# VH-VL binders against Lysosomal thioesterase PPT2 (PPT2): the designs that were tried, part 1

All scores and structures are predictions.

Target 1, 268 residues: Lysosomal thioesterase PPT2 (PPT2), of Homo sapiens (Human) (q9umr5)
Amino acid sequence: SYKPVIVVHGLFDSSYSFRHLLEYINETHPGTVVTVLDLFDGRESLRPLWEQVQGFREAVVPIMAKAPQGVHLICYSQGGLVCRALLSVMDDHNVDSFISLSSPQMGQYGDTDYLKWLFPTSMRSNLYRICYSPWGQEFSICNYWHDPHHDDLYLNASSFLALINGERDHPNATVWRKNFLRVGHLVLIGGPDDGVITPWQSSFFGFYDANETVLEMEEQLVYLRDSFGLKTLLARGAIVRCPMAGISHTAWHSNRTLYETCIEPWLS
Structure headers, positions and changes below count from the first letter of each chain, unless a header shows other numbers; Kabat numbers aren't used for antibody chains.
F, E and O are the ipSAE of ESMFold2-Fast, ESMFold2 and OpenDDE, as the mean of both directions, binder to target and target to binder. V2 is 0.75 times the mean of E and O plus 0.25 times the DockQ between their complexes.
[cut] marks letters that were taken out.
Atom coordinates printed by the task and the answers are left out, and those that the model quotes come from them; centres of patches stay.

## First folded at step 15 (VH-VL; from b12 with heavy chain E57T)

Design b26
Fold by ESMFold2, look of step 18:
Structure b26 (fold): chain C 268 residues (1-268), chain A 121 residues (1-121), chain B 112 residues (1-112)
Amino acid sequence: as target 1 above (268 residues)
Amino acid sequence: QVQLVQSGAEVKKPGSSVKVSCKASGGTFSSYAISWVRQAPGQGLEYLGYIIPIFGTANYNEKFKGRVTITADKSTSTAYMELSSLRSEDTAVYYCARDEGYDSGWYFDYWGQGTMVTVSS
Amino acid sequence: DVVMTQSPLSLPVTLGQPASISCRSSQSLVYSDGNTYLYWFQQRPGQSPRRLIYKVSNRDSGVPDRFSGSGSGTDFTLKISRVEAEDVGVYYCMQGTHRPYTFGQGTKLEIK
């Protein structure tokens, strides 16, 4: 019948936030086993992303083992980065649809209303001083901070994003690419009214150049070099782009039209 | 320009708690880490943990058996270290130190004057 | 925890002569960004520690040029080309690459 669905939450979030998404799945795909992983909730979502990846890996292994026909991932915001790293480090994953729900896949470079208690108005130009240090990299936000004006620092200091994007040489790059390419579909969801992900095109593997001009996925060096498999996936027809305007960051998992348009078709 | 001014010496009984303050001036308090280091009489330096006030999250040396709590108050530019269930071996000078960003070389570029904590029954 | 081992622990030196302090770590101190987070601190009698050298070989401002740091990987050295009376104190190496940050035992520099 329907493949199990695993849901991974974002920063300062918890499993409760997905109650509407669960309702939509139950209505359109009755009998689907949906697991919303209850790990690294709230303030624990600031733990290093590799620590979160390890914890989520341990949680998904038994679920995947019980579903040899495959599973689907729905991964929200910061959770989409955790899920992409899972797909790279697991040589035994059986993920069919990886649904990336407004996730900063190419990184974050922006001050936001969502994080205003953390970030003063002009903080984005200075946050590299905190994030591109060994002590800063112990916090999840800094694991995907991507300052386009300090690319050399990003490439050298990032302990997470630069590695999973294949932007820095590492011994596992070939294996991680092979593992990631085992996914059936990569479904990219996001939109211009998100208000948190900056640039919002990061949800589609777009990002700023040094002039803060957004380059699309196909213009990114990691795509052109196929460093972790984006070009290969696109050539297979395995990448689905589903932009939707009018949705704020906290509303992606509670909008019926978004669900029906961008998520439902991929929950086989 | 940065100054770290700590609270005064304390004498405590075993089993009690102590809370040492560290007031920062001459910088943006929320934009760097405040670390805590102690030195027992005649001994070397031992790291306890740090906090980054902008994130509000502390990181601890596990060896203190969860007895240490590090907090920050951004409104007063003050970091705090609280050590509970005090033992005589906790007698030491407790220092706060600053960890600044990329161009400052990181780690402990400025130190407080130290706070002597004496644990005696 | 990364163990930082200093040698010697006590260093009597004649004024005007060179001094050398060794520091060895139990693990490589090269971080993922290619930097090595190895630091040297001086603690004069009755004072708080003072940073002398950051990231192996970079002298802090106001530190005399007779102090130099060197090394790589796991083996590091602090040198004082000509010891002066004001150099009396304890010298610590420290690593900031791995959690928790750890210090060497200290090297007490004394004038003979």
Scores: ipSAE 0.229, ipTM 0.662, lowest interface PAE 4.7, mean pLDDT 88
Fold by OpenDDE, look of step 15:
Structure b26 (fold): chain C 268 residues (1-268), chain A 121 residues (1-121), chain B 112 residues (1-112)
Amino acid sequence: as target 1 above (268 residues)
Amino acid sequence: QVQLVQSGAEVKKPGSSVKVSCKASGGTFSSYAISWVRQAPGQGLEYLGYIIPIFGTANYNEKFKGRVTITADKSTSTAYMELSSLRSEDTAVYYCARDEGYDSGWYFDYWGQGTMVTVSS
Amino acid sequence: DVVMTQSPLSLPVTLGQPASISCRSSQSLVYSDGNTYLYWFQQRPGQSPRRLIYKVSNRDSGVPDRFSGSGSGTDFTLKISRVEAEDVGVYYCMQGTHRPYTFGQGTKLEIK
């Protein structure tokens, strides 16, 4: 039988967004128990990410307990960060495949059309004024806002991304790294036509330097220092990168070709 | 330069609701948060909650959670505070205040003129 | 909630003399970013509060240099080097490090 699949949604999403994914899984892997977690849906997805991590943890623990052979995680957009943090704080998780579906794993720094509906009068260059305040960090978007021009503020004020990345020292860094390394495979999915994740390479742990030049995962300090285990995972062949062009952000979970190419192989 | 102008005084019956407005001018409404603070007659200051207008979601002091609703209209640069199930002890002057960015120290750099809300039978 | 305790609550002062207000927090106000989000506000009779000091020791624009803030961790002080008639009012400390934000009881400064 197939291992259970747990699905975590993204910003402003709900379980309904994954109806196509469920269909695909059912068709190609019949009998798979798929659970789409309906937590922090819609506007509630703006809650602090650590709060979300705790909520999702409570939901996945019983699922994992009933699946001693392991489970797969499919985590979309913001959900990918939630899942990475989840795997970092859980010392007893049994995740085989962690599928990060177009997630801003290295953060977000962009004011695309998708984001402009949320704050149409703002510019990405000024969002640090909100996001790196204590009151700004009460919102999920700010928890992974990564301003390359204000790296000092990011490192000091980010209450989520900087911590799970091990970019800021904290007492749990070693343990979180150990826990995260329990994952069987890290499947990174994203693409240049996403239109939301900025830069799109963030889905592959790439990100801007101070000149807004995109550096790859292997050029990142978090990789070079192996602060949360990326270097170790890569070395043991546990990281899979699946880039795909022609897919918009809201289509990653509903595109059949993407599913067959990047998701399905890891649901066995 | 920056001004917060609040709506006028209110007289309400117990059990009713009141909605106070706070119009901001002289700054970029999407660049800061709006906090609400109240002050009962002859008493100190009490924090109610805040909203980041661009996000459209508020955070509340748990003491008032369930009764207070903070909203914002970006098109008019106006924040609102609604308090329901009013009690006599809710009689107070209600203030809005701006929470500015990093360079301005973050919290309450500008205040509205206050709105007196009287709850009486 | 973090309790902010001011002392004294009443402060009669002779014109031209110095004044000092203490504010103590029930826990450290040092935030994860290294900043201490302690603020001082002045409220003159019949007026809205006015921020005087932000983050322990920074004066807002237009605030006379006779006002100064100091302290660290849990103990903070607002000082007025030479009290003037316009300084009459209630002074509040506030912490913005921990949610919910909380104010001290207020210190009423009066002229003797």
Scores: ipSAE 0.649, ipTM 0.849, lowest interface PAE 1.0, mean pLDDT 94

## First folded at step 26 (VH-VL; from b42 with heavy chain E100P)

Design b47
Fold by OpenDDE, last read:
Structure b47 (fold): chain C 268 residues (1-268), chain A 121 residues (1-121), chain B 112 residues (1-112)
Amino acid sequence: as target 1 above (268 residues)
Amino acid sequence: QVQLVQSGAEVKKPGSSVKVSCKASGGTFSSYAIHWVRQAPGQGLEYLGYIIPIFGEANYNEKFKGRVTITADKSTSTAYMELSSLRSEDTAVYYCARSPGYDSGWYFDYWGQGTMVTVSS
Amino acid sequence: DVVMTQSPLSLPVTLGQPASISCRSSQSLVYSDGNTYLYWFQQRPGQSPRRLIYKVSNRDSGVPDRFSGSGSGTDFTLKISRVEAEDVGVYYCMQGRHRPYTFGQGTKLEIK
């Protein structure tokens, strides 16, 4: 039998968005128990990510307990960060494949149409004025806002991303790294035509330097320092990178070709 | 010059609702958070909650058990505070206050003139 | 909730003399960015509160230099070097570190 699949949605998302993914899984892996977690849907997805992590943890623990052979996680967009944090705080998770589906794993610094819809009168260059305040960090968007021009503020004020990345020292860094390294495979999915994740390489732990030049994962300090285990995972062949062009952000979970190429191989 | 101008005094009956407005000018509304604080007659200051207008979401002091709703209209640079199920104990001057960007100290650099809300039978 | 405790609650002062107000928080107000989110507000009779000091010791524009803030962690002080008649009012400390944000009881400064 196939291992259960747990799906975590993204910002302003709901379980309905994953209807195609469910169909694909059912068709190609019949009998798979797929659970799309309906927590923090819609505007509730703006709640602090640590709150979301706690909520999702409560939901996944029973599922994991009933699946001693392990489970797979498919985590979309913001959900990918939630899942990574879950795997970091859970010392007893049994996740085989962690599929990060177009997630801003290294943060977001974009002023895309999607973000403009959320706050049309704002510019990405000024969000640091809000996001790196204590009151700003009460919103999920700010929890992974990564302003390359205000790195000091990011490192000091980010209450989520900087911590799970191990970019700021904290008492749980070693334990979180150990926990995260329990994952069997980290499958990173994203692409240049996403249009939301900015830069799109963030889905592969790439990100802007101070000049907004995109550096790849291997050039990042979190990798070089192995602060949360990326270098270790890569060394043991546990990281899979699956880039795909021609897919918009809202289509990652509904594209059949993407599913067959990047998701399906890791559901066995 | 930054200004927060609030709506006028209100007299309400117990059980009713009141909605106070706070119009901001002299700055970029999208760079603010708007907080609400009240002060009962002769008493201290009590925090109610805040909104980040560009996000359209608010956080509240749980003490009010969902009776407070804070909203914002970006097009008019106006924040609103609605308090429902009014009680006599809700009689107070209600203030809005601006939380500016990083370089301006984060919290409450400007306050509205206050709105007196009287709850009486 | 974080409790902010001011002392004294009543502060009669002679014109031209110094004044000092203490504020203690039940928890540390130090944030991850290294800043301490303690604020001082002045409320003159019949007026809205006015921010005097932000982040412990930073004086707002237009605030006379006779006002100064100090402290760290959980203990803070507002000082007025020479009290003037216009200083009459209630002074509040506030913490902006922990939700919900909370104020001290207020210190009523009066002229003797």
Scores: ipSAE 0.776, ipTM 0.895, lowest interface PAE 0.7, mean pLDDT 94
Fold by ESMFold2, fold request of step 32:
Structure b47 (fold): chain C 268 residues (1-268), chain A 121 residues (1-121), chain B 112 residues (1-112)
Amino acid sequence: as target 1 above (268 residues)
Amino acid sequence: QVQLVQSGAEVKKPGSSVKVSCKASGGTFSSYAIHWVRQAPGQGLEYLGYIIPIFGEANYNEKFKGRVTITADKSTSTAYMELSSLRSEDTAVYYCARSPGYDSGWYFDYWGQGTMVTVSS
Amino acid sequence: DVVMTQSPLSLPVTLGQPASISCRSSQSLVYSDGNTYLYWFQQRPGQSPRRLIYKVSNRDSGVPDRFSGSGSGTDFTLKISRVEAEDVGVYYCMQGRHRPYTFGQGTKLEIK
């Protein structure tokens, strides 16, 4: 039988958004138990990411316990950061495939159409003034805001992303790396027409340098230093990169070709 | 110059609600957080919560058990604090205060003039 | 909640003499960004609070240099080197590190 699949949604999202993905899984893997976690929906997705990690952790424990042979995670957008943190803080997780569906894994630096409700005026060069404050860090989007022009502030003020990336020293770094490395496969999905994740290569652990030139995963210090295990995973053949053009941010979980190419092979 | 101007004094009956406004000028509204603090007569300062107007989201002191609602109207540069199910102990001066950006100390550099809310039967 | 304890609560002083107000927090106010989120406010009679000092020791614009802040971790002090008549009012410490943000009880400074 097929391993259970746990789905974790993104910013301002809900479980309904995944109805097509559920249909695709049912068609190709009949009998698969799929759970779309219905926590931190809508505006609650603005809660601090560590609060979300704690809540999702409590929800996934019984699912993982019921499936000793393993589970798969499909984690969309902001949800991919929640899932990566889960894999770091859970020393007993049994995740085989961690499928990161257009997630800002190296951070976000963009004022896109999707976020214009939050940022009606272009603010990306100035949002660091809010996000790197203690009161700004109480909101999830600031937990992964990564201003490449104020990297010193990011490294010191980030309460989430700089920690799970191993970019700032903390007492749990070694344990989190060990826990993360328990995963069987890391499947990275994203593409240039996403329109929200900025740079879109953040979904593949790429990000801007100080000149806004995108450096790929293998050029990032977190990879080179193997801060949380990316280099180790790549050496094991455990990283799958599946880019696809022509898909907007809200369409990743409702595109059949994307599912068949990038997701379906990893749902054993 | 940054200025926070609050609505006028209110007299309310127990069990009713009050909504206090705080109008910002000097370009403050889109770049800062607006906080609410109250002071009962002869008492110290008590924190209520804040909003970041560009996010449209607020955080609250749990002690108010969902009685406080903080909102913002970006088109008028105005924040609001609404306190429901009023009790006599809610009689206080209610202040708004701003939290400035990175280079200005993060908390409460400018305060509104205060709004007296009196709850009496 | 982080408890902020001020001492003394009442501070009668002779004009021209120094004054010192202590503030102690129940938890460290140091954040990973290297800052200590301790603040001092003055409230003159009938007026709104005014920030005097931010992040332990930084005076706000327009605050006389006779005011100074010091301390670290959990123990903090506001000093007035020479009290003037305009200094009458209530002084509050506040922590901005932990939600909910909390104030000390206040220290009422009066001229003898």
Scores: ipSAE 0.504, ipTM 0.772, lowest interface PAE 2.6, mean pLDDT 89
Fold by ESMFold2, fold request of step 32:
Structure b47 (fold): chain C 268 residues (1-268), chain A 121 residues (1-121), chain B 112 residues (1-112)
Amino acid sequence: as target 1 above (268 residues)
Amino acid sequence: QVQLVQSGAEVKKPGSSVKVSCKASGGTFSSYAIHWVRQAPGQGLEYLGYIIPIFGEANYNEKFKGRVTITADKSTSTAYMELSSLRSEDTAVYYCARSPGYDSGWYFDYWGQGTMVTVSS
Amino acid sequence: DVVMTQSPLSLPVTLGQPASISCRSSQSLVYSDGNTYLYWFQQRPGQSPRRLIYKVSNRDSGVPDRFSGSGSGTDFTLKISRVEAEDVGVYYCMQGRHRPYTFGQGTKLEIK
């Protein structure tokens, strides 16, 4: 009766992190087939995001084929970017709910509390020197690093985020938009106490302007140009925004209240 | 001033392994990639792979995948290259080289002095 | 792998005369940022390589202005306007656009 659920993890993460989420789904939606994809675990999550997209695509194809009524995606942190790219490149996906669980959808510019040795506050103004190099783009973190003070470098050097956001022209833009728009619902989850996603509004397609003032989704050029379908989805009533305060980055998939409020209603 | 100082020459038997160090001084170690390149006697330059020390992750030339391990120690500003299952054709000078930040281009602005590795019975 | 082909492989030159070294790439070296990742290195006898030119035409600090680089896409040239005795060595082009990064075969410059 319930659509299968596919779970995609984030940076330095593994399938084990979702054991509590699995418990919640089993209790509220008994009989639901849930697959937590066991790919690119731990340090393998630093592999180029396009490599991860290809690997996850290979894993989801048979699951989707066996579920003609559709599937749901729950995608955490970096995993939300992998999933959005999947939905763009797959002509044949049948995803109903795409649940983006505290994902840096408009990019990342900082990390002081969770991955300090990787995103120190003093590094954020200089990380563009690494990330916007050809050798830097071979690592996943750099694929979505978005320095608002070097936006011209981001737009031209990004091998991933600027493309899936439709921020740079490319020959697949129209097809990717069409494919992404086949999703039934886009469920955006995140909150101000996350501590890792910076700005936290990136989880809702918000991001910094050049003065580090957060512009919300409806103020972003990608929304205004409808470059990958956000404006169309919103007009269709297909975007659900579910912010929740008091949740740290590692707790989104293990908080019962968050699950019941933001996730459960979309697992039909 | 930026300087890359490598460990001394090594003589190894076939089937063993060698680990060459490359200590960086001057500049911020976290703002670099450290690359490894070798040169067999009388031959040209051959690329092995690189590491970005701040990420602690390496990328390798597929030709050497499975035999080369590249690591870094941020606390000592030192990168390492280990080559295993040595063969006589691995006899070469092994260089480390830096890939700098934006203003200095992106590739190999400074090189270590080289480390001769000789593989013989 | 991207093949980098240099010509000539051996270049005897009279002191004070110009020298020119060609480098051809099997693929375009232009990156999505608009830059072309072609580099030139000099290896003097018994020494490690030294970068001369980065991103086609930019001379490194301390490199004499008699060295210049040019080219586009797949075809590149290193020129020495007036060869000096200290220029003896092997010159390599290198591409940094496509993994694995690759070098040309080298051009040995000798004074005749």
Scores: ipSAE 0.526, ipTM 0.770, lowest interface PAE 2.2, mean pLDDT 89

